Miniprotein binders against b1l550. Designs and how they scored, part 237

Target 1, 279 residues: b1l550
Amino acid sequence: MRLPEELLERARDIHSEAPSHRIKLDRVGSFGLKVPVEFKGFLLLAEADVWVSLPEGRRGVDLSRQVEAIYELSNPPKDPFSLCREAAISLLEKLNYADSSGVSIRFDAPLQDGESLKYYGVEISSIASDEIINKIRVEILGMTACPCTAELIRAYKSSEIAATHTQRSLGILEVSTKAEHPDPDKLASIIERAMSSPLRTYTKRPDEGGLVIRSLSNARLAEDVVREMIHLFLEEFGHLPEDTHILAAVRSMESVHMHDIYAERSFSLDEIRKEISSH
Key: E = the ipSAE of ESMFold2; O = the ipSAE of OpenDDE; V2 = 0.75 times the mean of E and O plus 0.25 times the DockQ between their complexes.

## First folded at step 22 (miniprotein)

Design lo3 (at its last read DockQ between E and O 0.95; V2 from the best seeds 0.75)
Fold by ESMFold2, look of step 23:
Structure lo3 (fold): chain B 279 residues (1-279), chain A 83 residues (1-83)
Amino acid sequence: as target 1 above (279 residues)
Amino acid sequence: SWKKVRIKFTFDPEEREEVYEFLKRLARELREKYNLITLVYQEDGTIRIFVKGDPEAVDKFIEEVLKELEERGVKYTVEVEEI
């Protein structure tokens, strides 16, 4: 059922009124929108959030215009980075009263794994105000092998046995920059290379043995993984603007404990270079 | 009421980053001076400025941006689109 258009003439425009309390809001929008995106040849279902700032003198935001802004740009489906950025600009243009806008897009990205695929998490954002700030967060699982237990077992009876506990660990890289978003596959690769070993969709027994040997040869604490992620990131993305901000983190589901280990470091490129050059 | 304008500048590549930083600073100064909302960004090798606010203030913003670029002596082309 559609209500008569004539009611628009009789009803108050609630959104355009002044609010009872004149307080600016930073983010007002529509969250959890489903949008199609095309990522590296795949058509994926993504989840998007869109928002604008709301000045103290305006009671509500035009939510339908926000939804319209991103949906008209998502058909036909296009790469999520272009969609994210263009929608953020469009929101700022369409909503006169807003002094900033933002879009976040989340999806599971496919990654080639032999003859199969595996997936990692991606969330990108573009925030438009006086300039555009781009953010990307990548999360991918890998394997870690504990070096402490490995050393204890090696020392037991002067053994040549290479053994330790291994577990899945979630690696996280988050980058905020004024430059274009870094390639998520490259970020995922950095995380995997920092781990003791990547995870595979499947392996045959000889390949599985090799994977385990690799993990033992690269035994790393969660702290080691974070430091390696930072090292590899600087090696590949050190060219980004100096005020680019990074968070590198690992959450490890330690197989011999009832709890997880977490390690994290945040920094700007300028900051970390000074730190490294002082050692 | 509101006036909304898109401005597209093309500069020589060797000057583009320096001019971009200059235009960002200029836009921040002028938005405060004239109570405007501005966005400065790069796209496809061009520098883009979006400005919105009071029509008279928007016109002054555009005028001052062009004046500053002429005084700087930088070679450029410009397209101005009201939306």
Scores: ipSAE 0.692, ipTM 0.914, lowest interface PAE 1.3, mean pLDDT 91
Fold by OpenDDE base, look of step 22:
Structure lo3 (fold): chain B 279 residues (1-279), chain A 83 residues (1-83)
Amino acid sequence: as target 1 above (279 residues)
Amino acid sequence: SWKKVRIKFTFDPEEREEVYEFLKRLARELREKYNLITLVYQEDGTIRIFVKGDPEAVDKFIEEVLKELEERGVKYTVEVEEI
């Protein structure tokens, strides 16, 4: 049942009132919306967050306008990069009092694995203030083999290929830039190449054996993986603006411990270039 | 009262990047000067500025941006839309 519209004339506009405490808020919005997007020929249902800033003199945000803004742009479905950017701009235009806006879109991205599919997690964001900042976060699982245990086993029992414990490891690349969003498939590829081996959706016995042998031959610490990710990132994306910010991280779900090993480095492109050039 | 304006510039591709950096700096200065909200971005080979705030301040912003471009001798086409 819909209430009579005449009630709007009698009711106070609570959102436009002065708050009890005059404090600016950075982000106010709707989180966990579902929006359709087109990605690599797939139509996907993605999760979306939309927000704007709220000035100190206004009690609340008009949330309905935010929701309308993103859904107007989501029909027909489009690529998530354009959707994020366009929606962020639209939010800033529609909400008078907002001095900044933002949109984040999250989904599992399909990745071809032979005749099957694997996936990586992706979050695509755009923030509009005085300019547009584009952000992308990619997370993909790989396999790591421990070089320390391998060395101990080699010392104990001479073998050409030393046995060691292996585990799943989550690699993370997050990029914030004033340029266009980096290609998430390329980011996922960098992470996989930095691991001891990629994961496969399915394997035949010979393929499985080869995958394990590859992992053992490329035994890497979590620290090694992060450093390799950074190295490969610089080779592929060194053309991005110097003020581009990167987070490279790995969470290794260690098979011999109940806890995970974590390693990360946060840096700007100008900072890391100076660091490498000094050696 | 709020006034909202979209400005769309078309520049020579050879000068576009330099002008873009200039416009970002200028817009930031004028934003602070006139207490405005501004957004400068590129789309479809054009430079776009969105500005909102007090109507008189918005008008002054537009006037100063156009004046500065003229003083630099940059050739451009401009479309101004109030929304």
Scores: ipSAE 0.755, ipTM 0.923, lowest interface PAE 0.6, mean pLDDT 93
ESMFold2, look of step 22: ipSAE 0.678; ipTM 0.909
ESMFold2 (binder alone), look of step 22: mean pLDDT 89; pTM 0.877
ESMFold2 (binder alone), look of step 23: mean pLDDT 89; pTM 0.877
OpenDDE base, look of step 23: ipSAE 0.752; ipTM 0.923
ESMFold2, fold request of step 24: ipSAE 0.638, 0.648, 0.672; ipTM 0.893, 0.903, 0.910
ESMFold2 (binder alone), fold request of step 24: mean pLDDT 89, 89, 89; pTM 0.877, 0.877, 0.877
OpenDDE base, fold request of step 24: ipSAE 0.683, 0.689, 0.664; ipTM 0.904, 0.906, 0.898
ESMFold2, last read: ipSAE 0.652, 0.598, 0.662; ipTM 0.901, 0.882, 0.905
ESMFold2 (binder alone), last read: mean pLDDT 89, 89, 88; pTM 0.878, 0.876, 0.875
OpenDDE base, last read: ipSAE 0.681, 0.692, 0.694; ipTM 0.903, 0.906, 0.907

Design lo4 (at its last read DockQ between E and O 0.94; V2 from the best seeds 0.74)
Fold by OpenDDE base, look of step 22:
Structure lo4 (fold): chain B 279 residues (1-279), chain A 83 residues (1-83)
Amino acid sequence: as target 1 above (279 residues)
Amino acid sequence: SFKKVRIKFTFDPEEREEVYEFLKRLARELREKYGLTTLVYQEDGKIRIFVKGDPEAVDKFIEEVLKELEERGVKYTVEVEEI
């Protein structure tokens, strides 16, 4: 049932009223929208968050206008990078009272694995204030082998390749920059290369054996993985602006413990360059 | 009273990056001075400025931006659209 439009003339505009407490809010919007995007030739249904700032003198945001803004831009489906940027700009233009806006889009990105597919998690964001800040977060699973247990076993029973416990580990790279979004496939590749070995969707027996042997030969602590991720990131993306901010992290789901091991480093490109140059 | 304006600049590619950095700084200063919301960004090789707020303040913003560019001797084409 649709209410008569005449009711709009009688009803107070609650959103435009003065709030009981005059406090600015940083983000007000709709979270968990579903929007279609095109990514690497795939049409995907992504989750989206849209928001704007709210000044101290206004009680609420016009949520319907925010939702309309992103859906107008999502038909026909386009790449998520352009969608984020264009929607953030559109939100800032459409909502008069907002001095900032933002959009975040999340989905599982397909990644080629032989004749099959594997995936990584990606969140693409754009924030419009006085400038546009682009953010990307990539999460991909890999395998790690423990070097400590390997060394103990080697000392106990001499072998060319020491047995050790292995586990799944989640690698995370988050990049915030005033430049264009970094290539998420390259970020995923950096994470995989920093692990003891990548994961595979399927393996034949010889391939599985080889994968495990590779992992054992590249035994790494969670700390080693993070440091390697940073090193590889600097080699690939050292050309980004100096004020670019990075989070590199690993969550290792250890197979011998009930808890996870976590390691991270947050830094700007300027900061990390100064740190490395000092050694 | 409220006014929204899109400004689109086309600069020489050799000067575009330098001018872009200048315009970001200038827009920030003028935003604070006049109490405006501004956005400076690049798209399709052009520099774009979005500005909104009090109509008189918006007009002053545009005038000052154009004046500063003229004083620098930068060659450009400009399109101004009220939305």
Scores: ipSAE 0.753, ipTM 0.923, lowest interface PAE 0.6, mean pLDDT 93
Fold by ESMFold2, look of step 22:
Structure lo4 (fold): chain B 279 residues (1-279), chain A 83 residues (1-83)
Amino acid sequence: as target 1 above (279 residues)
Amino acid sequence: SFKKVRIKFTFDPEEREEVYEFLKRLARELREKYGLTTLVYQEDGKIRIFVKGDPEAVDKFIEEVLKELEERGVKYTVEVEEI
């Protein structure tokens, strides 16, 4: 059933009224939208959140205008970084009462793995107010091999045992910056290079053996994976603004325990450089 | 009433980053002074400013931005679009 358009002349515009309680809201929007994006030649279905600030004197936000804004920009599909940034700017332009706007876009990024594909998680956002703040979170699984157990087994009298426990570890890099979003493939590469070995979609037996040997040759504590991620990040992205904020973390699903090991460090570029140079 | 304006500046590449930081500071100062909403960002090697609010305040914002650029002696082109 479609109601007559003429009713709009007689009905109260609830959203434009003042609220009973005059309280500003920081984020009011539509969350969990499905939008198409084009990422490095792939057409992907991403999930998006859109929001604006709502001043104390306005009862509601024009939610249909928010949804319309991002969908207009998503057809034809474009790269998610452009969509994110453009939608955030468009929201601030379109919604007169807002003093800030934001867009988040989440997708699984495909990554070539020999003749197959694997993937890693990406979440980006752009927040427009007096300037644009861009955020990106990348998550990718890798393999870690425990150096402590490896050393204990090496010392064990029976030479037939040359092993350690290996496990999947989730590496995380989050970056908040006034510059453009860092390339997610480069962030994923940093995380994988910090691990003992990458994961593969599949391997034939000789390749699987090589992968495991590589892991044993690069045994690393979760703590040292985080330190290596920071080192590699600084090499690749040390040029970003000094107030850029980073979180580097690893959640290791230790195969010999019922629980995970977690390590993290958050820092600004200015902060970490001073720390390193003071030692 | 209410006014919304897009401003697009083109500067010489050698000056662009220094002018960008200047315009961000100026826009933030004028936003507070006149009670406006402003956004300053870069796109395709150009600096863009979006401003909205009271029409008289928006006009003063634009006037002061252009005045400060002239006093700074920076060579530029500008496009102003009301939306």
Scores: ipSAE 0.686, ipTM 0.912, lowest interface PAE 1.3, mean pLDDT 91
ESMFold2 (binder alone), look of step 22: mean pLDDT 88; pTM 0.864
ESMFold2, fold request of step 24: ipSAE 0.656, 0.623, 0.638; ipTM 0.902, 0.895, 0.896
ESMFold2 (binder alone), fold request of step 24: mean pLDDT 88, 88, 88; pTM 0.865, 0.867, 0.864
OpenDDE base, fold request of step 24: ipSAE 0.679, 0.682, 0.674; ipTM 0.902, 0.903, 0.902
ESMFold2, last read: ipSAE 0.665, 0.661, 0.678; ipTM 0.907, 0.905, 0.912
ESMFold2 (binder alone), last read: mean pLDDT 88, 88, 88; pTM 0.868, 0.869, 0.866
OpenDDE base, last read: ipSAE 0.680, 0.684, 0.683; ipTM 0.902, 0.903, 0.903

Design lo5 (at its last look DockQ between E and O 0.90; V2 from the best seeds 0.00; counts 0 for: pae E 1.54 > 1.5)
Fold by ESMFold2, look of step 22:
Structure lo5 (fold): chain B 279 residues (1-279), chain A 83 residues (1-83)
Amino acid sequence: as target 1 above (279 residues)
Amino acid sequence: SWKKVRIKFTFDPEEREEVYEFLRRLARELREKYGLTTLVYQEDGKIRIFVKGDPEAVDKFIEEVLKELEERGVKYTVEVEEI
């Protein structure tokens, strides 16, 4: 059923009224939108959130305008970074009452893995206010091998056994910067190189043996995986603005325990350089 | 009433980063002075400013930005679009 258009002249415009409690809201928006994106030759269905600030004197947000802002830009599909940034700017332009806007886009990024594919998680955002702040979070699984157990087994009765427990670990890099978003493939590569070994979709037996040997030869504590991620990040992205903020973390699904372990460090580029140079 | 303006500046490449930082700080100062919403960013090798608010305040913002650039003595071209 479609209601008569003439009713629009008679109905209250609820959204433009003042609210009964005059409180500014930081984020009011439409979350969980499905938008197509083109990423490295793949057409993906991403999940997007869009929002604006809402001043204390306005009761509601024009939701159709918010949704329009991102969908106008998403057909035909384009790269998610351009979509994210352009939509954030468009929201601020379209919604007069807003003094800030934001867009987040989440997708699984495909990677070639031999003759197959693997995937890692990406979430990007752009926040527009007096300037644009770009954020990216990358999550990818790798393999870690415990060096403590490896050392204990090595010492056991002059044993020839080279062994330790291995497990999947989720590596996380999150970057907030005034510069363009870092390339997610490079962030994923940093995480994988910090691990004991990358994971594969499948392996032939010789490749599986090599993967296990690599993991044992690169046995690392979760704490040192985080430290290595930071080291590798600084080598590749140390040129970013000094106020760029990074979070590096690993969640290790320890195969010998009923629970996971977690290690994390957040820092700005300026902060971490001072820390390193003081030692 | 609201006025919304996009401003697009082209500067010599060797000056662009220094001028960007200057414009960012200037826009922040002027937004507070006149009660405006401003956004300063770079795109396609150009510096862009979006400003919205009271029409008279927007006009003064644009006038002061151009005045400060002239006083600084930088070479530029500018496009101003009301939206």
Scores: ipSAE 0.644, ipTM 0.901, lowest interface PAE 1.5, mean pLDDT 90
Fold by OpenDDE base, look of step 22:
Structure lo5 (fold): chain B 279 residues (1-279), chain A 83 residues (1-83)
Amino acid sequence: as target 1 above (279 residues)
Amino acid sequence: SWKKVRIKFTFDPEEREEVYEFLRRLARELREKYGLTTLVYQEDGKIRIFVKGDPEAVDKFIEEVLKELEERGVKYTVEVEEI
């Protein structure tokens, strides 16, 4: 049942009223929308968040306009990078009272693994204020082997390949830049290469054995993985603007403990370049 | 009252990056001066500025941006659209 439109003439516009407390809000919007996107030939249903700022003198945001803005741009489906950027701009244009806007899109990205698929998690964002800031977060699982246990076992019983405990580890790269979004596949590749070994969706026994041997031969602490991620990132993306901000992190789901091991480094490109040059 | 304007600039590719950095700085200064919302971005090889706020302030913003570009001797084409 649709209420009569004449009620709009009688009802107060609650959103345009002055709030009881005059305080600016940074983000007000709709979270957990579902929008179609096209990514590498796949049509995916992604989760989306849309928001704008709210000035101190306005009680609420017109949420319907925000939802309309992103869905107008989502048909036909397009790449998530363009969708984020265009939607952020559209939000800023449509909502008069907003001095900033933002869009985030999340989905599992397909990654080819032989004849099968694996995946990584991706969140693509754009924020429009004075300028457009593009953000991308990539999360992918890998395998780590502990070098400490390996060394203890080697000392106890001499072997060519020392046994050690292995676990799944989640690698994270988050990049914020005024440039275009970095390629998420390249970011995922950096994370995998920084691990002891990648994970595989499908393995035959010989392949599985080889994967484990590779892991044991490339044992790494969580700290080693983060440092390697940073190193590989600088090699691939050193051309980005100096004010580009990066978070590199690893969460290791340790197989000998009930808790996880976590390591991270946050930095700007100019900061890390100065650090490396000083050595 | 609100006025919204899209400005689209086409510059020589050799000068575009330098002019882009200049326009970013200028827009920030003028935004603070006049209490405006501005967005400066690049798309399809063109520099775009979105500005919204008080109509008189928006007009002053546009006038000052164009004046500063003229004083620098930069060659450009400009399209201005009120939305």
Scores: ipSAE 0.742, ipTM 0.917, lowest interface PAE 0.6, mean pLDDT 93
ESMFold2 (binder alone), look of step 22: mean pLDDT 87; pTM 0.854

Design lo6 (at its last look DockQ between E and O 0.92; V2 from the best seeds 0.76)
Fold by ESMFold2, look of step 22:
Structure lo6 (fold): chain B 279 residues (1-279), chain A 83 residues (1-83)
Amino acid sequence: as target 1 above (279 residues)
Amino acid sequence: SWKKVRIKFTFDPEEREEVYRFLKELARELREKYGLTTLVYQEDGKIRIFVKGDPEAVDKFIEEVLKELEERGVKYTVEVEEI
């Protein structure tokens, strides 16, 4: 049942009042919305968060206007990067009292794997205030092989048999920049190439053997996977603004332990270049 | 009351990045001076500014931005849209 709109004549406009405690809020919005996006030829159902700032003099946010803003832009479906940026700008334009706005969009990105598909996680955001800041986080699984165990087995009885433990490892690249969002496929590729081996959706026995041989030939510590991710990132994206911030990380589900190991480094492009050049 | 304006500038590509830095700093200064909300960004090879606030303050913002560009001697075209 829809209530009569005439009741608005007698009801207070709660949202437009001043609050009893005049405290500004940084993010007020709707989180967990489902929006359609078009990505690389796929129509996906993504999860979105939208928000604006709320000044100390305003009690509440026009939440329905926020939701309308992103849904108006999502029909027909468009690429998630355009949707994210345009929605952030639209929110700031539509909500007079807001000094900043933000949108985040999360989805699983499909990736061709031979005749099959695999995927990786993507979260993008755009924050509009005095300028636009774009952020992207990419997460993809790969395989790592332990070089310490490999070396111990090589030395054992002068054996020619190569062996070590392998495990799935989650690689993470997160980039915050004033430039356009980096291409997520390129970020995912950087992470996979830093690992001992990529994962496959399926393998036949000869392919499985090749995968294992590759992982043994490219055994890496989690620390060195992170370092390699940074090296490859600088090769591909060194042209980004100097104040671009990056987080590179690996969470490895070590097959011989009950727990995971984790390695990470965060830096700005300016910072890492000074570090490398200082030797 | 509120006034909301979109401004779209086209500059020579060779000068666009330098002018963009200038406009970001100018907008930050004027935002504080007049109590406005501003957003400066690039799209489709153009520089866009969104400004909102008190109508008189918004008008002063636009006037001062255009004056500073003229004093800088930068060639440009401009489109102003009130929303």
Scores: ipSAE 0.662, ipTM 0.907, lowest interface PAE 1.4, mean pLDDT 91
Fold by OpenDDE base, look of step 22:
Structure lo6 (fold): chain B 279 residues (1-279), chain A 83 residues (1-83)
Amino acid sequence: as target 1 above (279 residues)
Amino acid sequence: SWKKVRIKFTFDPEEREEVYRFLKELARELREKYGLTTLVYQEDGKIRIFVKGDPEAVDKFIEEVLKELEERGVKYTVEVEEI
C-alpha cells in the first residue's frame, strides 16, 4: 500500500525543523547496507555505511537520498575504492546542509592459497570534507609460536627445535591517508610475513609438519609481530605522505590462557621516521 | 538559497602538484572567510573544486580563486558547472 502523494503537502517536514537542542552531529546515516562490488575478478556482496554531518539548526538527515546515492553508483558493480570515493563526493554534493560525508565498505577479500582460497577482512573508507581522506583496515589471521616457553623447554630438555605452544593471532593494519588507498593485498602480505607462519586452508601432512617447524623456528611475541609489521610497512609504503597515519596491532588468541594478548602502536609517518633516526 | 558549483582545472603536469597544494590552502582560507563548504581533489590528472553555500559567497569564492591563479601567472584551462 502506497500512501497518497497529496499527504506530503499536508505533513510537516520533520527533518527540516529546528531541533529542541541546537547541537551539530558529526555522523548521521545508514549502517549495514548491502552493496555489490567487484574485487580482483570476484563479485562480492559487501556491507556499507554511509553518513553525512548534520548542522545544529536541522533536526534530521534525508536518509533516502543517502541510500539512493550509493546504489546509483553501485550499478553496475565497480571496485570498492572508486565506489567509496565517488559516493562520498556524491553525498556531499547532494545533501546541501552537510559540510562532510563518509562511506565505509566491508567484506572478506579472497586470497589465493595454492589451489584453494583463504581470506582477509578489509574495510575501505573515504571521508570528504575540505579534502578527501582515504582509510583502509586489513585484518588477517596468522600463527604465532611463543619464544618464552620454547626457551624453558630448551633449558629443560636439550633439543634442536624446542617445542612450544602455538596459537592463532589476528594482525591488523589501518592506514589513513590523503593519497590513494594502499593495496590491501600488500598490507595482508606484510601481516603474514610478520607472523611466525601463515595459515593455510588445507595442508598435506608433510606440508603441515613444515609449517609447524617454520613457526617453531620463528617464534615471536605479539610485541615482536607488531614491530615487524611496522618495519615491513615502512619498507613497502614509506613513499606515502608524511601525514599518513597508521595503526599496527596484534591480538593473539593464547592457547594456554583464557584471555588474549594485545599489542598496538599508532603513529604518523613523520613521527616514526624521527623516532628511528634518533637511534 | 544554495548555489553549488563544480570547477575543473587542467594544469601543466610539471606545475600541477605545486598548484594543487596552493589551491587546497586557498580554498581552506576562503571557506572560513565566506562560510562555505569546499572540496578540493584530483581526478584523471585534473584538479577539481566543489563549492556550495550562499550564492553571493560562492561567486566571490570563484572570483578570488581565479584572481589568485592569474596573479601567480599559472597557465590553465577551467570549466565551471553549476549543479
Scores: ipSAE 0.750, ipTM 0.922, lowest interface PAE 0.6, mean pLDDT 93
ESMFold2 (binder alone), look of step 22: mean pLDDT 87; pTM 0.852

